# Designs tried in a protein design chat: VH-VL binders against q9yfq1. Part 4

Target 1, 117 residues: q9yfq1
Amino acid sequence: MLPVNPRDLEKMMRRLGIKVEQLSADEARIVLGSGETMVFRSPTVIVMRAKGQPPMVYLVGDYTVEKPREETAAEITEEDVALVAEQAGVSMEEARKALEESGGDIAEAILRLKGEE
Short names: E, the ipSAE of ESMFold2; O, the ipSAE of OpenDDE; V2, 0.75 times the mean of E and O plus 0.25 times the DockQ between their complexes.

## First folded at step 9 (VH-VL; framework fv_teclistamab)

Design e4 (at its last look DockQ between E and O 0.09; V2 from the best seeds 0.00; counts 0 for: pae E 8.3 > 2, placed apart)
Fold by OpenDDE, look of step 9:
Structure e4 (fold): chain C 117 residues (1-117), chain A 123 residues (1-123), chain B 108 residues (1-108)
Amino acid sequence: as target 1 above (117 residues)
Amino acid sequence: QLQLQESGPGLVKPSETLSLTCTVSGGSISSSSYYWGWIRQPPGKGLEWIGSIYYSGSTYYNPSLKSRVTISVDTSKNQFSLKLSSVTAADTAVYYCARHTYSYDWYGAFDIWGQGTLVTVSS
Amino acid sequence: SYVLTQPPSVSVAPGQTARITCGGNNIGSEYVHWYQQPPGQAPVVVVYDDSDRPSGIPERFSGSNSGNTATLTISRVEAGDEAVYYCQVWDDSSSHYVFGGGTKLTVL
């Protein structure tokens, strides 16, 4: 277990040939493979470096887990479909399909439809 | 083979700005593994690091020279440059450009050097 | 500022072993690099990261680093080894590359 006192930790690690640096951060975020994000508010950051090794970073503090922003599937509105249809000169069905394929991006949908001509 | 070559005036007047350019050949300056640095050596004296630059433009300077030193990089020309302002006789030295390694936040040795160029500060 | 201390000169007879020291506070925790600078030439790294040798550098050159002292060892010294040798570290606390004062190696 790491000493609670950063100074003692530093001294101990130095004896081991490990450099220890303590930093203050306003916020730290870790994006997990699951898509969730760990958010630390005002954590203490401890960076440990050893020769020939990648640095190790310890975040000390409370954290919350944020769920991945549900990509609100940009609700393709009928208005969006109509706009794409009008701009690209295609049917509403074709416009809808293009919007769905473009994740609701109107500009991209139009480009896709125009590129197919 | 990667090579570095210094270029610039060999004579600078006091209070003027010393300007040097290092041209990198045989490889790209846009490498994530290296910094590009300047080191000088007054006649008969030791080596002094001036500063280093990353291809992104991030710089480190010798604290004793920081106020007078500007290092820049031009990735399009595969060059990096040194400007040292308000020069005095004390700035007379052989100036070297060199590459140093960087890995896992460890700054390594200067593994490739230019041949150096003498810059004399004289009225 | 971090300071590296080298002896100003070391003399050795041909065929003998030269040892050049570089002193620094807790230098063992830092990577030490060594440069050879022949007269009128640019420095060349002969040992890096304490004990590694670049390609082309003879095995006669070796390095060690522990505690407060790094050492460059040159075995079977030759006349061509006569040069000034510099140790170097990166000081994280000041973000500064620091060179030693250099050691002139004379081959007797």
Scores: ipSAE 0.361, ipTM 0.756, lowest interface PAE 1.7, mean pLDDT 92
Fold by ESMFold2, look of step 9:
Structure e4 (fold): chain C 117 residues (1-117), chain A 123 residues (1-123), chain B 108 residues (1-108)
Amino acid sequence: as target 1 above (117 residues)
Amino acid sequence: QLQLQESGPGLVKPSETLSLTCTVSGGSISSSSYYWGWIRQPPGKGLEWIGSIYYSGSTYYNPSLKSRVTISVDTSKNQFSLKLSSVTAADTAVYYCARHTYSYDWYGAFDIWGQGTLVTVSS
Amino acid sequence: SYVLTQPPSVSVAPGQTARITCGGNNIGSEYVHWYQQPPGQAPVVVVYDDSDRPSGIPERFSGSNSGNTATLTISRVEAGDEAVYYCQVWDDSSSHYVFGGGTKLTVL
């Protein structure tokens, strides 16, 4: 069986013209064409270069996929909704929708609702 | 083409701080491929690595000297510096600055050295 | 702390072969670099990564590394080869660069 010492294996590969560098990483992210992101936690990163070729990078480890998240307004509290509803003279449902459309901005939500009168 | 030159006082009193600067010429210190190091050699003795710095400011030091050593970089002047505090006669040496890599090829070899400057610790 | 051991001196006649050893526990698993330091001058790399030569270093400089010993070999030694030779590794366990004590090559 071939030597299992990582340094000896690396030396054997270099003799074949392949240089190898192993990195420890906290995280790696790959943003896909779909907008999804592959997230690797604590992956091993291996960079290999053969003479006359561009480097190759291998990510070794498990990953999860994060979907592109539609931006949700800042956390909207029931207190915020009640304030908007009271000041704009609208229902709680109408106030919540206005806050969501305004990204949680109370003043903007009130102005939008008052402009609809 | 790329050259390193040490500068600083050649005489330092015991208990004071030894301070040296290395000036890089013929190239840029702002390189993603290289580290910039300090190595010393007492007269008639061997080489001892002191520490190294990356141009972003990240440092690492010889554990035996870490409590007394500070290495810094000034990219606008193309220089890096050594400060060694609380010196004694044992710190008398020729001090070299040198370049080395920590990525592909040359795996940590010191490939370019300055001329060296003698620093004597004496009253 | 990791220690690299070199003989203090090696003497060889001109035209002969000099062998300079660098001993270390499991040094064969490390990348060893060799430096030539002529009197009064800064060191110069003559072999890196155990056995590779920088551009401009003659083929008569060669290196090997296995087990507990790395060796610098200088064939057809010339008077101009008189210098102190150092081996060097990176020690992962202590996270620092280590040099051997140096070997003075004397050409008789």
Scores: ipSAE 0.013, ipTM 0.584, lowest interface PAE 8.3, mean pLDDT 85
ESMFold2 (binder alone), look of step 9: mean pLDDT 92; pTM 0.941

Design e5 (at its last look DockQ between E and O 0.10; V2 from the best seeds 0.00; counts 0 for: pae E 7.9 > 2, placed apart)
Fold by ESMFold2, look of step 9:
Structure e5 (fold): chain C 117 residues (1-117), chain A 123 residues (1-123), chain B 108 residues (1-108)
Amino acid sequence: as target 1 above (117 residues)
Amino acid sequence: QLQLQESGPGLVKPSETLSLTCTVSGGSISSSSYYWGWIRQPPGKGLEWIGSIYYSGSTYYNPSLKSRVTISVDTSKNQFSLKLSSVTAADTAVYYCARHTTSYGWYDAFDIWGQGTLVTVSS
Amino acid sequence: SYVLTQPPSVSVAPGQTARITCGGNNIGSEYVHWYQQPPGQAPVVVVYDDSDRPSGIPERFSGSNSGNTATLTISRVEAGDEAVYYCQVWDDRSSHYVFGGGTKLTVL
């Protein structure tokens, strides 16, 4: 009949052998088997632990999905290609190939091209 | 590392109010993971929890002392304080401030203690 | 209120094992913490959550908790282990922290 504040609920659950804690989190990440990552911003995090058992964690909130690095790194712009070609003194086609092999990293692509001289 | 230091008068007259301050250094008192507590120990005797406070101001007290105890927190000074009213000779003790946790692995353990300060109640 | 019962003293010879008990009704359902208090010093936690050891505490310190008894075990006792040892729980029914009465460990 009377309201139960969060601390009183925590104490009552302890009597049953269950520890419940709510955490403030800025971010949570779940790295999936596919290589994708679910990114939660400011989620509600609830942890439940029973003595002698593994903990359980509940995440509540909206999330975005980040693609695996190779998909994201494969987004190569024409401006990136032109920069590599200019800095390394190679054709646009050669610069594009180097960027593809470097996962879109301009500095790495330039270094690879200079190392092949 | 985080450290706790008690300060206040070492001598208090009977019927007056005992007043102590605990200063937290090397870390913030504004933590969702910890409570801040007062524990006392009469000379040659055991430990007695007095009360604890969460940084938001929520308090809980030993039922045997509750009528005489006020604990407060000042987050801007990184401090919390104890007031114990109407003291008698029975309140002579070493007073400790201590941190304790509600997080994993340390279910209400007092993991950091101040060095303690003796308060004598003398007529 | 909930009471934790400890023997007032335990005496052991150097190199032997000391066992300090903490009795409480159904204490096996609680999380028990143990503190070492050397003479003239503040307490230091040596075992928490029944059996876990903080970083920097020698493996000679161990704990167990089941039924109505929690036990702090100190193997290969050294003279430097002389201290008073306290057990502690949170009592949900009365909403306060309870310490045992303390056990003075003497190394003969």
Scores: ipSAE 0.012, ipTM 0.576, lowest interface PAE 7.9, mean pLDDT 85
Fold by OpenDDE, look of step 9:
Structure e5 (fold): chain C 117 residues (1-117), chain A 123 residues (1-123), chain B 108 residues (1-108)
Amino acid sequence: as target 1 above (117 residues)
Amino acid sequence: QLQLQESGPGLVKPSETLSLTCTVSGGSISSSSYYWGWIRQPPGKGLEWIGSIYYSGSTYYNPSLKSRVTISVDTSKNQFSLKLSSVTAADTAVYYCARHTTSYGWYDAFDIWGQGTLVTVSS
Amino acid sequence: SYVLTQPPSVSVAPGQTARITCGGNNIGSEYVHWYQQPPGQAPVVVVYDDSDRPSGIPERFSGSNSGNTATLTISRVEAGDEAVYYCQVWDDRSSHYVFGGGTKLTVL
């Protein structure tokens, strides 16, 4: 007899060595290799596990795709460059380069410049 | 074959801390499939779950004992331990360590048990 | 707290069928496990997930669970079946393993 009750189906699967769990989530996110993120709102999560196999997770629900946050290249401001230049005792050009390499992180840029001495 | 063995003092004084260790042999405690639990049984009485621990250190405790119970795991020794503080005569029991399977929120039966160790609380 | 209720004792003659019940509110929605505990020994699972039987456990042992009652059935009872039997569930609401009070099975 085919189980008509989801729980009965679950039991049957468990007897086959498959465990199935249904969970409720407020949100689920999948970061794709493309850099995009699939965002599920209030999805049903189904987890299936079998012995010797990696678990399988199913997300059931509508989703949106978010574009990778354009790393707003932290607008390296001239002020930031000046600050780094002053703190590290380097030229504006060197400071700018260090900031660019540090993704706009002033502290990291300064550390890089000081470490090169 | 996986085996569990309880060890520790069989006598504890009132107000002191009961300490037991369960040694796992024949398999690794660092399994993603299992929790490791403690169950006790007062003489002539039923079974009471104390708590369980995952190899990562995640724990579940019996709410009635939570304030007094600490379960820890030592993966390097393939052991997990129980500490029960402020013991009274009511804590006299055979203490079992046992294994139960889990599946991300599912907790299966305790399928492997130790032989149990009697701990008596007495002055 | 979730409570499982078992009869304190059940008596059966050899060769007869013993039924041990475990009562709980909507217990049919939970997976029930049954343990056999012979005198002076550790418990052993005889039925898990309502009706599944571990390897090595005789077919005489079976389980069912529906509504508010789970039942362990032991057919063709033998003297060696004399033990205390416990039902058990995991209560998700309280994150608590709950055992029944145990049923002493006496073989007459």
Scores: ipSAE 0.020, ipTM 0.661, lowest interface PAE 4.7, mean pLDDT 89
ESMFold2 (binder alone), look of step 9: mean pLDDT 91; pTM 0.936

## First folded at step 10 (VH-VL; framework fv_teclistamab)

Design f1 (at its last look DockQ between E and O 0.13; V2 from the best seeds 0.00; counts 0 for: pae E 4.3 > 2, placed apart)
Fold by ESMFold2, look of step 10:
Structure f1 (fold): chain C 117 residues (1-117), chain A 123 residues (1-123), chain B 108 residues (1-108)
Amino acid sequence: as target 1 above (117 residues)
Amino acid sequence: QLQLQESGPGLVKPSETLSLTCTVSGGSISSSSYYWGWIRQPPGKGLEWIGSIYYSGSTYYNPSLKSRVTISVDTSKNQFSLKLSSVTAADTAVYYCARHTYSYGWYSAFDIWGQGTLVTVSS
Amino acid sequence: SYVLTQPPSVSVAPGQTARITCGGNNIGDEYVHWYQQPPGQAPVVVVYYDSDRPSGIPERFSGSNSGNTATLTISRVEAGDEAVYYCQVWDDYSSHYVFGGGTKLTVL
């Protein structure tokens, strides 16, 4: 079992020729390839360095995941939904979904619905 | 080819502020790869690092001098500067500007140096 | 604060090998850089990261670093090698560059 406190970790790493530095941080953020962000609040940051190797950084602490901000659709009114439903010959629910998927573009929503005949 | 050149007064009176500028030529000071440092050498004595600056303005100072030293950068002029306040005869030295890097958590050697400029503190 | 200790002087006959030491507690855990400073000139790095040579530095300059001692070795010493040599590390604990006091190499 690995030591959990920084002083014991430092002693173990020093025996291996590894320098350990503990930093206090207010926040750490990792932006993932998916667009999500891992957010650490008040993490312990441990930097490990050894000659001939890239440094390693360990973040110790709880994190949350923030999803990328969704691009907000244009405001969709009940009048817009009713127009799409009427023009495409579909339910209000189907029209609303199509309009939401089209970013509020009435003409695009109608065309998508008619093309699904 | 990249060169560094110190400039500034060679004579400064006690209690005044020593002010030097280093001009970078043959390359850009605005580089994510490099730090720009000041080192001094009193006559007949060894080298002492004063401090370094990154082009963003982040500074790092020798703890023994930190209360009296200010290093700044002017990226539009490709220059960085040293101010050392409240000088005494002990601050008489050759002042060098020099370049170094940071890589993999390790600070490099100073690989390019200016020619140095002697600054004498005298009444 | 972290102190690097160098002998004040080393004398060597031409053609022989000079060894210049740099002492420091656990210096083997640090990268050591070495500078040559001829009289009246700015320093020039001759070895960095313990044992690497910049372009243009002859292979007769070499370095080693282990335990409490780093060593600059100059084989086949020439008169042109007369200079003061400084070792240098970055000290993580005090967050500054530390230079040794310098070693004057005299070629007899």
Scores: ipSAE 0.104, ipTM 0.636, lowest interface PAE 4.3, mean pLDDT 87
Fold by OpenDDE, look of step 10:
Structure f1 (fold): chain C 117 residues (1-117), chain A 123 residues (1-123), chain B 108 residues (1-108)
Amino acid sequence: as target 1 above (117 residues)
Amino acid sequence: QLQLQESGPGLVKPSETLSLTCTVSGGSISSSSYYWGWIRQPPGKGLEWIGSIYYSGSTYYNPSLKSRVTISVDTSKNQFSLKLSSVTAADTAVYYCARHTYSYGWYSAFDIWGQGTLVTVSS
Amino acid sequence: SYVLTQPPSVSVAPGQTARITCGGNNIGDEYVHWYQQPPGQAPVVVVYYDSDRPSGIPERFSGSNSGNTATLTISRVEAGDEAVYYCQVWDDYSSHYVFGGGTKLTVL
């Protein structure tokens, strides 16, 4: 993935006392100080370790930036509750609770309900 | 969750070949991030690395066992196997399969282990 | 061949700090991994790359490595910490995973 000869890179890293691991991830998220979140889909994760230093993690891949979910108390509508209930296979009450906990985010509410299974 | 499970005969006669298989579940053995290894532990003794294999078939062996060890991988079955020839009583041990990473010349710890299987060499 | 040396046993009272050493020639130049093996169970990584702690491992477990000695430190030792602990390195020269002899930690 790096435009460097792997052997050369290995030699260089060994000389520097840096150990490198390459991992695969399905998703990576970085919450920025701004409140935005960088979302990487299927990134390559490169972990570099050097003696006496904290590990350095590199994410390689395209990413999108998600805005902080304005907790706009999105009015949970009955339609939203019904949708969540139907999709998650739960009662209206359970769906409502999940929506409330998710700040009105339907997708998150469904995920929460499904994750509890 | 990725799991490893050893399988094979628990008893082998001297001079015969010990054969074990490790089945990987909850993930693919064909990951580019991981090597698949065998470690053994004689009763009451310490751990000994036997060898490791990459999904492509690249292998590394313990120098002391290299002449008797063959590790293979079957990506279609999501398995890798160990063969140890010419066994003696000294090869009696709990045999573990485990996973580790390798990148740019460095090898990591074995982070996932099977439960281990006892293999006894006896006439 | 590269050799890692561990004391055969270490004993500590509950609540005390246990230190398990792993000696090796210039071991400080290598990354050391530590395993905990409870009786009758498979080993579990408790410290890797000298001082990193895997998820799920209590903060009581820590590691250091310098010179010719790596050390696993277990603070506030509990009865459940009784196990055999192994240090491990990859020896680049021989292309060999090397384990220490193991240290039995007894909680008094």
Scores: ipSAE 0.030, ipTM 0.687, lowest interface PAE 4.2, mean pLDDT 90
ESMFold2 (binder alone), look of step 10: mean pLDDT 91; pTM 0.933

Design f3 (at its last look DockQ between E and O 0.47; V2 from the best seeds 0.00; counts 0 for: pae E 4.4 > 2)
Fold by OpenDDE, look of step 10:
Structure f3 (fold): chain C 117 residues (1-117), chain A 123 residues (1-123), chain B 108 residues (1-108)
Amino acid sequence: as target 1 above (117 residues)
Amino acid sequence: QLQLQESGPGLVKPSETLSLTCTVSGGSISSSSYYWGWIRQPPGKGLEWIGSIYYSGSTYYNPSLKSRVTISVDTSKNQFSLKLSSVTAADTAVYYCARHTYTYGWYTAFDIWGQGTLVTVSS
Amino acid sequence: SYVLTQPPSVSVAPGQTARITCGGNNIGDEYVHWYQQPPGQAPVVVVYDDSDRPSGIPERFSGSNSGNTATLTISRVEAGDEAVYYCQVWDDYSSHYVFGGGTKLTVL
């Protein structure tokens, strides 16, 4: 909680034509242009809105920076290929290609193959 | 030009469910810019917002009607629908479908309306 | 629940200016929208976001909003302006579109 009385803040901001809302969140994530992600745990979220302006959001709390999940190229296993081939009714080669294109996501690969029908 | 048209039965019996459909023409309902709403007006009375739906299926309802109202969207048919259960004479009204937006944290005016359809609740 | 208060009726002579008020607690902090509803027709937006006017709506229609009162002003009133006018806001607290009770404008 911000040490500032929420009512006082609201009153002050109203004088400026700004509506203030304080929300509680379990988690907030900001994906940075660098690919890193700022992760806030249980932050206070302050939303400020003014007529004719984009809203502003403040996250108040401690955060950690997570490196981009190396998309571990999910090692496409032969078992995965076989599963996709069987479920989509395609050849092992086609299934492998679909899995490669889907980054190893079995569900997505199947959907891609079925959508081409 | 975008047009909205309400359709459904004009007569519903008490305790039954009122069902209406709004057909959108001249544009896609699957737009990220718009919400699709229902508003009703009892004869000789004012306007009452019933609820709104986003193309993704997210809904907002009037708190006084929430327990009886279901709004749904069918993107394949370019339609959205209203169901109001357990109707009484108090639910007799002209029902309008309409479009609005959400921009920068503000819900906007209903800028396009259907012509409205009268639904009478009577035994 | 958030309540918008409108006078039930306003009467003006042709060529005069009509003012329709919409009262609400701190309504000036909210965007107010105005609808015109002729008899037997669907409502039409005449003013939105306090003071903006849709294309096709005459410049005679204007809006203002401050404090606890929003006002729709119709200058040089014509017989065709006779209708019921509704104000509307979105109430953030209840997540609810709220309409005023409507004001019947009579052109004398």
Scores: ipSAE 0.512, ipTM 0.783, lowest interface PAE 1.2, mean pLDDT 93
Fold by ESMFold2, look of step 10:
Structure f3 (fold): chain C 117 residues (1-117), chain A 123 residues (1-123), chain B 108 residues (1-108)
Amino acid sequence: as target 1 above (117 residues)
Amino acid sequence: QLQLQESGPGLVKPSETLSLTCTVSGGSISSSSYYWGWIRQPPGKGLEWIGSIYYSGSTYYNPSLKSRVTISVDTSKNQFSLKLSSVTAADTAVYYCARHTYTYGWYTAFDIWGQGTLVTVSS
Amino acid sequence: SYVLTQPPSVSVAPGQTARITCGGNNIGDEYVHWYQQPPGQAPVVVVYDDSDRPSGIPERFSGSNSGNTATLTISRVEAGDEAVYYCQVWDDYSSHYVFGGGTKLTVL
């Protein structure tokens, strides 16, 4: 980060043919190779682009580090929940809980619910 | 062979809402690689981008139309839709749906287009 | 308010070379795309990212872009090339896609 104000930085980058855009962001997350996640709350996000180059993103702000997540139900959709509920003959709430406990695995969630019969 | 097809009423009264649907066939609208856009062309005139949507629901609109435009996606039907409110005769155009990508911070060309549908705004 | 300027028409004889220009301030800093629109049909991309051709577009279609001018070049023009041609960029300042006004290519 330069010691000049942001407006002066933008003017300088434009002289070099670099497009600068500030994004509205509520949160930014960086999943590290270690499995840890850097979590930025309301960061300043600046994207710099030049033709022929990969874009560069600058995140400025405080962050916390979260430990690696346990296996997750990362893509549990309402459609998935409805499918489990229908196939297992249970409520949407019961289906969602089973699906979360099964890490998003529809077949495993159904089998778990049927096994509790 | 991915194809796009516009559908909806060809006649809309002034002040009402123009509503169109684009059906994606031969492929999935649920793709991390593609954006789905609407472009219009008044008779005898040039092309104007209206807006685009990502399958997750994130939208991007032409600033000149943003206050009147809503684009939505229904992944279960493999469709995305356009609503343009408060129409006037100036909104008479051929409306196209089209696909494009986003690569390395750059929005790319529209590589697949529907055949277009004429919508006339008239009392 | 970024504007792309194209000549309204270009006429060439069969077998000759047509050049269609697209003018814009610092357009060489943008990726330019070109569309062919035959009468009564939807546009088809013929050149993208300044100079790349999609599959199925013959090599006699080529593009260049530097400074304030992008150019679509069609060598050995055929009667079937008669169409309106549009250039297009994404403008970060106004955050939208911008099309040129179109150039009608007439094959004499």
Scores: ipSAE 0.096, ipTM 0.624, lowest interface PAE 4.4, mean pLDDT 87
ESMFold2 (binder alone), look of step 10: mean pLDDT 92; pTM 0.941

